# VHH binders against Guanine nucleotide-binding protein alpha-13 subunit (gpa-13): the designs that were tried, part 35

Target 1, 348 residues: Guanine nucleotide-binding protein alpha-13 subunit (gpa-13), of Caenorhabditis briggsae (q4vt39)
Amino acid sequence: GCNSSSLNKLQVPEVRASRSNTPASQKSSDQSYSHIRLLLLGSAESGKTTVLEQVRLLYKQHFTESEYFHRRAFIYHNIFKCIKSLCRAMKMSDIGFADPINMGRSQSIIADEENHYGIFSKELAEKIKCIWADKSMQSLYARRSQFNLNDSAAYFLNNLDKINTLDYKPSDRDLIMAYVPTCGVQNVIFTASNQSFQLFDIGGQKIDRRKWATQYEGIDAIFFCLAISEYDQKMNEDMVTNRLDDALKLLETISEEPMFATTPIYLFLNEIDVFCEKLDVIPLSNYRKDFPGGDQDDALDFMENLAVAALGKRDKSLYRVYRCIAIDTQMMAELLSTVFKDIMKRKR
Below, E stands for the ipSAE of ESMFold2; O stands for the ipSAE of OpenDDE; V2 stands for 0.75 times the mean of E and O plus 0.25 times the DockQ between their complexes.

## First folded at step 19 (VHH; framework vhh_lunsekimig_d3)

Design k69 (from k59 with Q115L; at its last look DockQ between E and O 0.81; V2 from the best seeds 0.78)
Fold by ESMFold2, look of step 19:
Parts: structure tokens; C-alpha cells; sequence
Structure k69 (fold): chain B 348 residues (1-348), chain A 127 residues (1-127)
């Protein structure tokens, strides 16, 4: 978590030499750009950070002890935020707990304004476990897609005793399932299919487009994550702007940027699991009057067409569209392998 | 590791019935479209039936009305119920899983785009 001003300042990477300016006589400049350079974009909740963590996991990137410590802090924070969000959902739905004692526990959780970046006290942990075990809460959670939730909340809450220990070290799956916001610029250098890549993950929400558009010269391909499940979700910043619409506007802006005119865009339509699971209870047509109706397959096709329309006049050879669940490591392993091979084929 | 294992083949007389199974493991079965292919001797594999993640089914005309594809996500298993079998249904039957991330329909995919093929299960329809 960074404030907006600090986050924008931390997001600007160093300006790099143009790809067109790398003749043989500029060996030092060529070494700084020897990697295939990838830019990872998408809104904060699009799953782009999960894609970065999948790359780190699948391509065996080393983590320092300080990195594990900070990621552990976010896991505690996420657990608390998840149970708090579920308690608020119970209250907003006017659903009573099966055990009346849990109402008081729930009110205590909702009123707690601490960030909880560390191990929970015995009292707090017991409160969380009792609320989670409540049959009414479990019934609410079964409808989780209506709240744009996937399986990540249950994943952590079912394992609280193991996680809430002083010697807890996050597993690779724990890191995939947790939301860890990106502050500043992260990049990963890795090898896939005997080719070196550098993936830049730019932390931030709404940064000054003019600055970042001029400072990302030399990008060979763009990964754009778009969470299609967010068709019914509003932006946290103003609580009125539709998240999907905002993400589509960002995609349009990137596609129209002159410095990216010949840069292929690899578009990841993420959260297809949440999207598909909530369609019958939150009809797409309630939010997209241009959706003509139909089954799950028709809705998925509609979302793909909507995203492609945001690419505007971009030549078909300069984008690829994929459907994914970013937290599914097996799916992402196969998908990323396909994507890296496609990128390498374009360079030949 | 990802595995697709076909079973349930055998010898049956024309007009008979047979049910094939495809046991899947190593991936989240629910979120993949699944397909049946068949291969007669000397012929390329052909797509005969598809089932989407949402349960929508589609069939090639030669089996429509006779074959029913289905799936049981709790058992990670796809099925092909084959009724009114004909001699031309004889061949090796393979299950296939949609490639990860694909936006292509079953009919837009070719056998070369799949990573996983098993031994198949042999169906012989003979008088």
C-alpha cells in the first residue's frame, strides 16, 4: 500500500535507448536491451500482479528473506480484509448468523480499522475462525461470485491455524492466491525456451499517461490483463465509474499510443471462472445493454468482441486474445509458454 | 502431470450401444472445453463432439442424434454415449482438452494444436 502521489513517482522506470538506435557500434547500449522486453499492464485488480507471480514461480525466480517477510505481511492483511468484507456482506444482505454470538464478533471485525500486517492475537484468530465456521456465513460464501470473489478467501480462511504461527513461511500457492499491490516498478529477468526476457510490472492505478507513454520506449510486447468479471463492479476511487469500462478505456489508450503502434498486445481476459459463475444471478444484460443475450459461451464471445473493439484499428497480427484464470498455475504455465513462443517467432 | 485416459471401447453389433469415458487429471477439468475425436484406419482424426465449460454441446452431422457427449465435473470425467452404432463408426476414439487460453471454437481447432493424446479406445462395429 503506497499513497497515490508516492506511487506515481515510484512507477516511472528509467528511460531506455530506442530499439532502432542499436547498430553494431553501440555494444554497451545493446547489452542493456539484450532481453526481450515485456510491459505488463492492467488495472490494480485485473490479475496482472498474479501473472507476475506466476512468472516468478514457473521460471524459478529467487526471493530474498525480506521479500518473503513483506509478502507474509500482505497475507495477514488480506485474510483480515477478506473476513471483514464477508462480514459487511452479511450485514448488507440482512442475513443473521446461525450462532447469534457471531453477530457481536462480526460487528467487532467491521469496526476494527487496523491494517493487521502481522500474526493475529489469539482472540482475533478465534473470532475469525468462529465467524468463518458459521453455517450462515458458509451459505453466503457459496454465492461468492455475486460479490466478485473467487476461491482465494476460503483458501486462506480454511488454513488460518497453519498461517497464524510465528514461523509461517508463505508457500508458492499462498503468494499466487494473495493480492500484493505493486509499489513502484518491479521487473523480472528470466529465461523461457532458451530466450532471455525482462518483464516490467508497473505499480499504480491512474498515473499520468503522458509520462509513462514516453518512458516505455523499447518494449517488444505488451501483456494486458483485463478482468471480465468486473462488468458489475465500481471503481474504489469514486464508487460510480464502472471498472470494466475504465479498463477498456485504458486498453484503447494503449492501443492508440503511437510508440506502441507496431508493438504486439497479448490480451488476457482474466477471471473467466468468476465471470461464468455469476452470469445467471447478475445478468450481463443489466450492465451491457448491447449484449443480445444467450448462454455462457455467448457471453464469453461478447466480452472478447468488446475487448477487441477497444483495440480499434490495430492490425490483427499485432494482438492475441486469451481467456484465463490467473490463479490457475497449470493453465498459466501452458498459456505463458505459448505466448513466449509466439513472441520469439515474431522476432525471427 | 496432465493425463487423458480413454476407456469403454469394445466390439458391438450394428444398432448397438456403447459408452466411452475420458478420465482427466492434472488440471482444473471444470474450466476446459472437452472434445471427442475418432480415427478410422487410414483417415485423419476427426472431431465428432464437443462440450463447453458451460455444458453447451455440438456434434458433427454424421453422429448428431445418435451420440451424446456429457461431463461430470465432480469426477473429472467426460463421456460419449453412442447409440445406433454403424459400421462407419469403427475406429479409435480419443478425448481432447481445449488448449489453455484458446478463444477458438472446437471446429476452429486442429489435432496439431493439442498437447495431450492418449492411446485411444477402440470401437469395432461389425456384423
Amino acid sequence: as target 1 above (348 residues)
Amino acid sequence: EVQLVESGGGVVQPGGSLRLSCAASGFTFKWYAMYWYRQAAGIERELIAAISTGGRTNYVDSVKGRFTISRDNSENTMYLQMNSLRAEDTGLYYCARAPSGTTKTAWQLSPSEYLYWGQGTLVTVSS
Scores: ipSAE 0.730, ipTM 0.906, lowest interface PAE 0.7, mean pLDDT 83
Fold by OpenDDE, look of step 19:
Structure k69 (fold): chain B 348 residues (1-348), chain A 127 residues (1-127)
Amino acid sequence: as target 1 above (348 residues)
Amino acid sequence: EVQLVESGGGVVQPGGSLRLSCAASGFTFKWYAMYWYRQAAGIERELIAAISTGGRTNYVDSVKGRFTISRDNSENTMYLQMNSLRAEDTGLYYCARAPSGTTKTAWQLSPSEYLYWGQGTLVTVSS
């Protein structure tokens, strides 16, 4: 049970949108540029946060120093969590390290119960680097689909020397690649195509339906992220429920919600890269008996069909489906542009 | 910046062969479906070949069995091998990339749906 208690204190300061008190005087036709309100939904680790970060990056939303600090802390934490997970996986595999010295290093990391939200000691950093560089560890990592590992693990571990500095500031790419759990509701205001948008990100917490009804009145569109690569993964909470199935159920629930009956859903089938890579090692048919078989294209089509099926009886005019790689900034730039244009067309 | 650069066009006799290339840059080539279009003089641009991210291929009937579309993801390049060329194959050949987010590969896409085109390469089949 990851004690959620201690993370509560990092109150991400509510970026109080500075109400610029522009004085009331001139009757300029306040075309009340009403914000188009967007709701970002998806399961934990579906790529929601990545989509949010892409929006912020693409539409020049600046991070505060506090936000950088917070993200930096999580990057360190995630690096340590990843290497610890890899060490545990290595231990369970009984394969052993190519360098026997790494066994002791690995044991030390496994025994370390500190969360490590800051710069690693020189000794710890060296241990991590040595373990990561181990040929047997790399072989294990190639099979990472067998255990719950963050997809960004290799990225950060490969960049540990750059990250583990006193003056480390996350790059834009680091921010995109970092998984930071959303605590509470995040709100981002941005302008695209001369229209103001407000994007609400609801943290992976069990969406209390009751809270939805009151808080999300007047939503103009829903962004739903679905990590299709999670077909072989189980939820951490119970280690039984399939993540993809859970996400599809959530999509169904959202699609059937009366308050969203006329709200267009933009469905992002995310992590197609990870999905395609996994298919080579982990056949989809092992987890989806309803998959008739086929090649990569067939599998992608199948996943799309599952997602569309989860939308149920929703009118086809009220949803759009996209295949995406949320960490691909160029792809997301084009995709989001298309989506925003579509939303604006619907509002006319 | 997204760029598509066609090459390999030229003059060839009927029954001859040409190989066109489309060099792609500025995007992750592997994750996009790619297309060949051609435009004959006085005729609208037409889709002639498509290749998916998974390597599935489709052809219009007029080029089926004669043309082969392929891709090399390591080189970010798409190819069109054209065999048994005919006078009717004369035209400007264009490379196109699928829009981001494209789901099921649509065989028939309107040119307006594409964001990026190359400058084209001229293929002339003449005796």
Scores: ipSAE 0.809, ipTM 0.939, lowest interface PAE 0.5, mean pLDDT 87
ESMFold2 (binder alone), look of step 19: mean pLDDT 79; pTM 0.799

## First folded at step 20 (VHH; framework vhh_lunsekimig_d3)

Design k70 (from k59 with A98S; at its last fold request DockQ between E and O 0.92; V2 from the best seeds 0.84)
Fold by OpenDDE, look of step 20:
Structure k70 (fold): chain B 348 residues (1-348), chain A 127 residues (1-127)
Amino acid sequence: as target 1 above (348 residues)
Amino acid sequence: EVQLVESGGGVVQPGGSLRLSCAASGFTFKWYAMYWYRQAAGIERELIAAISTGGRTNYVDSVKGRFTISRDNSENTMYLQMNSLRAEDTGLYYCARSPSGTTKTAWQLSPSEYQYWGQGTLVTVSS
C-alpha cells in the first residue's frame, strides 16, 4: 500500500488585489512617445549585443550589479567554451601539441562537463594558459576559420590572468568583447543629440511574431546587424544552414514585415575586419558561387549587394547600409552619431 | 583623438616631383578609405585622389598618370607621389579620412560629410 503522502497544497494566499478604483485616468492618447524607439535585430553572434554595449558605453549607461554579475559569468563561461572548442579542434586535427604535456591537459578540459560560470581554479587556469600558449595551438588558432570559434576568444584567453581574479570586474572593453546571449528583451534608454532614445534588444532566434506585436508597436527605426564574415560558417543548431544565408533570410523577413513597411532599417554590415582577413585564406567564391570574383573591395561590394537584395522591394529611402566593426568603439561612436542624426532628421 | 598630419609640401619647378605624406592617428587606419584634396587660391577644395581599404585607387583626370596615391597600413600613413608637376598643381593639399561606415565612393562624398581633415601642406609649383 504505497501511502500517497498528501502534499499539503500550500494555499498561496489570494492577495485580494484591492481594486482601488483609481479613476480610469483618460489615457490621453497623446502617448507622445518621449523616446525615439529603436529595435535592434540580428542573427546570433551578428554583433547586435556589441552594438548595444557600445551604445551603453558611449552614452554613459551604467550597469547594475546584477548585470555585471551576469556579464562576468558569461565571460568565464565563454573562456572555457572557447578553450574547450580549441582543444576539440586540436584533437580532430591530429596535429598534436608542441608540448606533449598539453595533451593530458586538453583531455581533461574536454572531459570537463561543467559550465564554469565563475573563477577558474588555479589548476584549471594553468591548464588553459599552458594550452593556449602552445605553439601548435596557436597555429591551429590561426586557422580558426575551419571551426566555429568566438572571435573574442583570443582576447579573453590573452587576458585570463586579469580576468581570473576574485575581484574581477569586467572592463568596458571586456563588456564589448563578451558574447552574452540576450535572454528576453533588453532595453536601454539614452540621450543622443538632445533626443531621448530607447533601444530594444530582443533575444532569441525565434522571433515569436506574437510577442513582437506588442513590443514592436511604435518602433521608429530598426538596427539590423549582419555579420558578413559568417559566409563560411554553419549554424550550430543544424550544422547545415549557412549563417550568412540565415541572417539574410531574417533580414528579408523583417524587411517584408507589414508592421515595418514604413520603418527605416539601418543595416550594419558588421565584422568587415574578420571578413577581409578570411578572404585571404577562404575564398568567397567557394561559398558564394554568385560572386564574380575580385579583390577585397569587390567582395565587400558583393556582400553589400546581397544585403540590399535581401531588403527586397523596400524603398531606398527607408534603409541605410553601413560597413562596421562593432567592437571598434571609435568607429561606432561616429557611425551611431551619424545614424541618430539621420533618425532625428526623419522624425522632423 | 583622430589626427591627420600632412607633410612633404614645398616649392618645386615645373616638371619636378614631390612626395606628400599623411600621418594618421587616433583611429584604426586600415579600415578607412583615405583621400587627398587640394585647394588652389580662390578655388574650392577638390578631391584629387582616393585609396580604398583594399588599396583600390582613383584619381581625378587632371592628375591621372602623374600622381600616385598609396598607403602603408603598418605605418598608418598615406602618400601622394606627385610627378610632372605643373603650375596648376599649386595649392594646399589636404588629407581626409572617410566617414565611419560609409558605403559611398570617394566621388559621392561631399566635403561636408568629412569629419576629419589635416591642416594641409602647401605645394608651390613655380618656375
Scores: ipSAE 0.853, ipTM 0.959, lowest interface PAE 0.5, mean pLDDT 88
Fold by ESMFold2, fold request of step 22:
Structure k70 (fold): chain B 348 residues (1-348), chain A 127 residues (1-127)
Amino acid sequence: as target 1 above (348 residues)
Amino acid sequence: EVQLVESGGGVVQPGGSLRLSCAASGFTFKWYAMYWYRQAAGIERELIAAISTGGRTNYVDSVKGRFTISRDNSENTMYLQMNSLRAEDTGLYYCARSPSGTTKTAWQLSPSEYQYWGQGTLVTVSS
C-alpha cells in the first residue's frame, strides 16, 4: 500500500497506473520484439522515484492534469515539511534567529500539525518567507548535509511566490526536485537509442518473493538505488535500525534471489553530494567501524566496496556500480545514456 | 551544454613556466574529477595529471614535482601550473571531466570513455 490514512484523505490518486501494465508470465518467449524490462528497487528515500522522474523528463513522458495536481499537492507539503524541519533544527541547536520576530514565527510553524497539501494562506506564506530569509536560518541551511538535506529545499523555498499561486503548474524541474510517494506499481514505457524500454517502480507495496516470480518474470535488468549518505540515519519505522544497513541487506536479498541469478544489477550509489559534505562534520568511522579512515576518495571507495560486498558471489559481468546525484539532470542524462547502451550491448 | 575551454598556452623557453586554465560550464563542476591530458604531434593523448572531487592529486612520473594541478570550485576552473618546462612537454593540452557515474580512477579510464573534450591549448617549449 501507498500513503497513510491521513494522507489518503488529502490526495488525488494517480489514474495512469493499472494492472493491465503488470508483466505477464507468458511473455518470455516473445521478448525479442518486446520492451527491455527494467525493475527499479531501493529503500524509501533512496532516490529511486527520482530516477523514474528523470527517465520521464529525459525521454519526453507527459503528465495529465490530474497528475500535475497530485504533484503540486506534494510540493506544498514538502515545502512546509522542509521549513518545519529547519525550524526544529534551529530550536534543537539553540540557535537564535537574527531577527527576533522570527522566533515567534518559528514556534508557530513547529506547532502547526497540518500537512498542507494546498496553496499556503498569505499569513503562512509570509511566515515561511521571513523565516527562510533570516540570516541565521541561511547559515543553518549551509550545513544542510548534517540534516541529510539536499539542494531541493532551497530550490522550492527560493521560488515560493511563483509556486504559491492557484494556477501553479509544476515545471519538469519541479517534478524532479519534489518527493512524491509512489502508490502501487508505476511504470514508464520509453524509447532510448531506438530501443523500447519499460521501467517499473514498485511503490509502498512490500514485495513478497512468491509474487515476484509471478509478476516480474522476464526482467532484463535491475536498477538498485542506494543512498550512501544514510550511514548515520535510522529507519523512521523503528528509530533503531540503521538505514544504510537495511538498504545493504535488501541489496543482498535481491542479489541472492534465484530468479535474478543472471539478471544484471545496476547500482546507483546516490546522494554523493550529501555524503561528501556530511563527511566533514559526521565522520564515517563513527558509524562504520570497518572504515579504516582516509580522505573523501577513500570514503567513496569504501562505500562502493560495501555495496559490492552485499552482492556476494555475483559475477562481475552481472553488475555495474555508479556514483550519482539523482536530482542532477545533466549527470543523470549522461549516466542513463551509458547504462542503456550497456543494457543494449548485453542483449545483442 | 557542457563546455571545457582551455587557455594559457604559448611559447616558452626550456626551464620556463606556464599556467594553464580550464573553464568549465554546463555541469556541477565540484562533483566531477578533472584531468589534464597532453598530445604531442603524431601520438595519442596521454593523461598527465588528475584532481579528484576531494582535491586529491596524481601525476604521471614525467611531470611529478614540476607540474601542479589545482581547482577552484567557486570559479568552475581547473589549473595546471607548469614549471621547469622541457622540450618533451611540447604539445596540445586538453582538459577532461570524469564520465558521469564513474567509479574508476583517472588511470583506469581510457580516452574513449570521456564524453567531452576541449579544443586544447598549445604549449611550445623551444629556444
Scores: ipSAE 0.772, ipTM 0.924, lowest interface PAE 0.7, mean pLDDT 83
ESMFold2, look of step 20: ipSAE 0.758; ipTM 0.920
ESMFold2 (binder alone), look of step 20: mean pLDDT 81; pTM 0.807
ESMFold2, look of step 21: ipSAE 0.737; ipTM 0.914
ESMFold2 (binder alone), look of step 21: mean pLDDT 81; pTM 0.808
OpenDDE, look of step 21: ipSAE 0.845; ipTM 0.961
ESMFold2, fold request of step 22: ipSAE 0.770, 0.758; ipTM 0.922, 0.925
ESMFold2 (binder alone), fold request of step 22: mean pLDDT 81, 81, 81; pTM 0.799, 0.803, 0.806
OpenDDE, fold request of step 22: ipSAE 0.845, 0.831, 0.833; ipTM 0.962, 0.961, 0.962

Design k71 (from k59 with P99Y; at its last look DockQ between E and O 0.79; V2 from the best seeds 0.75)
Fold by ESMFold2, look of step 20:
Structure k71 (fold): chain B 348 residues (1-348), chain A 127 residues (1-127)
Amino acid sequence: as target 1 above (348 residues)
Amino acid sequence: EVQLVESGGGVVQPGGSLRLSCAASGFTFKWYAMYWYRQAAGIERELIAAISTGGRTNYVDSVKGRFTISRDNSENTMYLQMNSLRAEDTGLYYCARAYSGTTKTAWQLSPSEYQYWGQGTLVTVSS
């Protein structure tokens, strides 16, 4: 929506184009010529925004107090969406709550069509707490991967009383765990290993390809996030289009773009935790008839092969593939360090 | 800080058994493949067993059928059950974890691609 647009309009950068033939003797070694420019791409729920937040956290790009307040709205919204999704899953399971009073609370939550961008009323907060504490709900949550949920739902729901206060300020971890949609273009400038980087995050799912030629010239590398857990998920916009198929089509489009012909693509196969746990209850073969079957390793290899196939004829030296869990800060710290070192080796 | 701590080594006669443990901390253990290496005196470390995040196991031919690698994700611990031990099994046994994000299989990784190693636990097979 338009409520996040005022923050994002301040993210549209003045980007100095870097020309491969520009003589260094005419320019200083400042940001304009030693600056490595990275483009972060992926579908809206691929985890690419989480990758951006990890870069901000790991390279100490903190939000202002007003930005923390703004991000609270999305945290409340995410909490409500999570509990509503779990209530719907309880209804579909046809197994009642351990406390029968929670059935009425659950029906109230499911019927509530508000988006809840603000602090919850005491009545609503009580309903959420009671539903979450129910032993049958906890048993259902243990199977959360089949609902495409990761550990972030419990993270917030276990702390609702602290979060549902007027003086709550999101922690850095809260920002990593919450989905915050990207509107417009955001960027962050940071230093790793004495090299300045600028990472651009393009908002929205429907990126207008015609705008690429004027906005993203001089990109040194592309980070592409692919949420492999979404093999069984439909896009919210039409509830028909498979999210994985749409993401693979976007990757194909990026790989075929002439302006990126020599631009290395770093593929992040994200949400491997949800993917691997989901395989136990939602067989990949039900959604990918071309998957020949096998164990978790075979499924992960298959997903890697799908992503590589979407790159078409792109030279092997112009892409790398990584498995990740974007909300795992320790994993991402190690992974990003490896990636930045690889990018710097290409530039030398 | 990431740590890998091996234990369970000792002296055993040929044909005997030992169970090694590798206690892991500082990372989300269940989402990493884990590996056992061994090193005899004067020889470079050799990969002997691997276990994937999903529990798939693989072994070097010299230990297959005698050694069993396993993991307990709730305890953040990997194990190596060693049966029918032979004199040539004598050496320092290390657990290892590869760099984050790798898609390489166990035998595609070189020792320099392991980001963390344990201190090792000594296994001596002798009379």
Scores: ipSAE 0.689, ipTM 0.877, lowest interface PAE 1.0, mean pLDDT 82
Fold by OpenDDE, look of step 20:
Order: sequence, then C-alpha cells, then structure tokens
Structure k71 (fold): chain B 348 residues (1-348), chain A 127 residues (1-127)
Amino acid sequence: as target 1 above (348 residues)
Amino acid sequence: EVQLVESGGGVVQPGGSLRLSCAASGFTFKWYAMYWYRQAAGIERELIAAISTGGRTNYVDSVKGRFTISRDNSENTMYLQMNSLRAEDTGLYYCARAYSGTTKTAWQLSPSEYQYWGQGTLVTVSS
C-alpha cells in the first residue's frame, strides 16, 4: 500500500505552460483553435513518460527552473532507489560481492530509509560507485530481468559523478531517461504542424472507470505505450502477474471501452531494442508458450500480433501500430510527426 | 541529419560483378530495415532487395540468386553484391529507409512511404 500520506506535500507544480506572449496581431478571428485532445496510456514502465518528455523536447516545451528542480530530485531519488534495489537483489541472490567490503556498504544502503531527493554525500556517492563497480554486481545487473529494475538504472549510475554535483542541471538526455512516476494527471499543450494538441498523461492509477469518465470526455486519440520487452517481468505489486500480460489486458480494456469505440488508438510497441537484446539470452518461448519459435523478426511479429489481438474487434481504421524506441529522440521525432499528420487527416 | 550515401556504381560488362555500398548516418542504423531500389530509364523505381533489422533478406525475382543484400551495423553500412550482371540491370540504384515505426513489410510499402533516399549510384551494364 503506497502510504498516500507523505506524498501530500509535494505540490505537483501546475506546469502552467508559459504563454509565450507573442504579440497577437489584431485580427483576432476567434478561430477557437480547438485543441486536439490526446490521451496517453500505458503501464508504469511502458515508456509513456518518455514519450511525454519527447513531445515536450521536440515541440519546444520550455522547462521551468522549478521543473528542472523537481526532475533533478526525482533523478536522485531514482538513483538511490535503483542502487538499493540492486543491493537487495544481491542479498537475495546469495552470490555475494566480489569485494567483501561492499557487503557493509550494501547493508548501509539497504538500512538507509531516507528518500534522497538531493545531492548525495561524498560518502554515499562513494558507496554507490563502489557497489556499482563491483564485478558481482555487474553480473547481477546483466540478469536484471529477474528483479524489477528501471532500464535507466545503468545510465544514471554510470553518470553519477556528473549528476552528483552542486550545480547539476539535467541534460535533455537525462530528462528523457529519467523515470518520473506520474502522480495524477499531467497535461501538456504543444503545437505540431500548426495544430494545437493537448496531451493528457494519466498516472498508473488503476483505471477507475468512474474517475476516468470525466477525464476521457472529448478525447480525439489515444496513445498507448506497450513495452514489449516486459515479457519476462512481473508486476511490482504482486510479483506474480506478468507485466506484458497486464499491459495487454489494459489495452483490451481500453479498446473495448464504449467511450473509445470511435477513438483512434495509436499503439506504440516500445523498447524493441531491449526486447531484441533480451531474446538472445531469454527465449520468448520460456514465457510465451504460444510463440511458435523463430528469429528476431518472428518474435517481433508475434508481439505485434499479440497487441493487435488485444485490440479485439476494433475496426482496422481505428488503430495504428508502430514499433519504437521511445528513448531515441530522432526516431520519436519522425514517428510522432507521422502520427500527428494522421490525426490531423482524420479530423478533416 | 539523416543521410544515405550510395557508392560502388560504375560500368561493367555483362556477366560482371559490382558491389554497392550505402553509408548511413544521422539515425540508429541497427533498428531500421534497409532497402535497395533501382530505376531504369523510363521505368518506375522498383524495390529489388530488403534486409530487416534481424538480417532477414528478400529479393525481387529478377535478381534472386544473383544479388545479395547485407548489412554491417558496426559500420552503419548496407551492401548489395551484384553478380552475373545483365543489361537489364542498368539503372540508378538507391538506398532507402522507411519511416520510423513502420510495421509494413518492404513489399507493402510504396515508394512514397519511404522517408529517406540516397542520391543514387549509377550502374551501367554494357558490352
């Protein structure tokens, strides 16, 4: 049970989109440029937040200093969370550290109940670096599919010296790689192809149909992120439910929702890179008995077919499927451009 | 910026061989299927070979057994080995990449759906 109590004080800053005061020349023809409303859905680790960040990056959403501050805080928190998770995993594996000194360091980190939303002490940073550099830890990390770890963990841990500075400002890459749990509904307004869009990110809250009904009104399109690499992973909540299966079920639920009967779904089969890399070590057939076997292309096709099957009886005109790497900014730029053009074409 | 640069074209006698190269830059080459097209004089551009991200290859019937498409992800380069060249193989050869995220197979894509093209390299098969 995520104890709801202590999260109360982090006032999610209302990301007021800074109205760039471009002087509106006079001819206010009230063309109420109605925002095209987009709903972003996906499991907590599907890459939906990354997609949101890519949209913000690509369509020149200026981050405020406050936003940087918050994101920085989350980056620190995530680094600590990741290393703590790794330490716990090491403890559970009974493998032990290559350097015995790291056992004490690991125990110290596990015992640390602080959230660490800021710069780490020199001592803590050194502990983290030493643990991360441990050969046994690296071996464990190579098998990270056995425990729930953020895919960005290595990125941030490898860059700890750059991050753990007094004047640290997240880079664009840091922002893309940062996992920020969406608390509540995030709203981003942006312009693409001379059309205004409003993207709603609804945090990992269980789709309480009742609560969502009001939020889903007037949605023009749904972006659904599906991390296909999660075929071997379990949900954090119960450590039993397969993440991919859960995500597919969510997709089915959304596709069958009467409110979305005519709403086009843009399905992003995300993390194809991670998926393909995993296939070399973790056969898909071990987790999907319905996979007939084959090479990488067969596996990708299979995943696509699973996703399409989850869409059920939805008209083919009302969904598009894309393979993507959400952390690839160039790929996402091209993909999103294509998607926005399609959305605009549908509205005409 | 995404760039595709073809090389290796030239004049060759019938029965000869050429190896074309396509150097790719400005995108993560490994995660894209790549394609060879050719255009003969007065004829529409045609797909002749495709290679997937996984290395699966497909060919148009007219080049099967003679041409081999390959890729080196470490060098961001795609190749077309052309053997037993014929006069009918004369044309401008283009390297192409489809738009990001496409799930369509090479044969389902129209030329207009390719996002990036090289400038082409000329292959002339003449006696």
Scores: ipSAE 0.790, ipTM 0.921, lowest interface PAE 0.7, mean pLDDT 86
ESMFold2 (binder alone), look of step 20: mean pLDDT 78; pTM 0.784

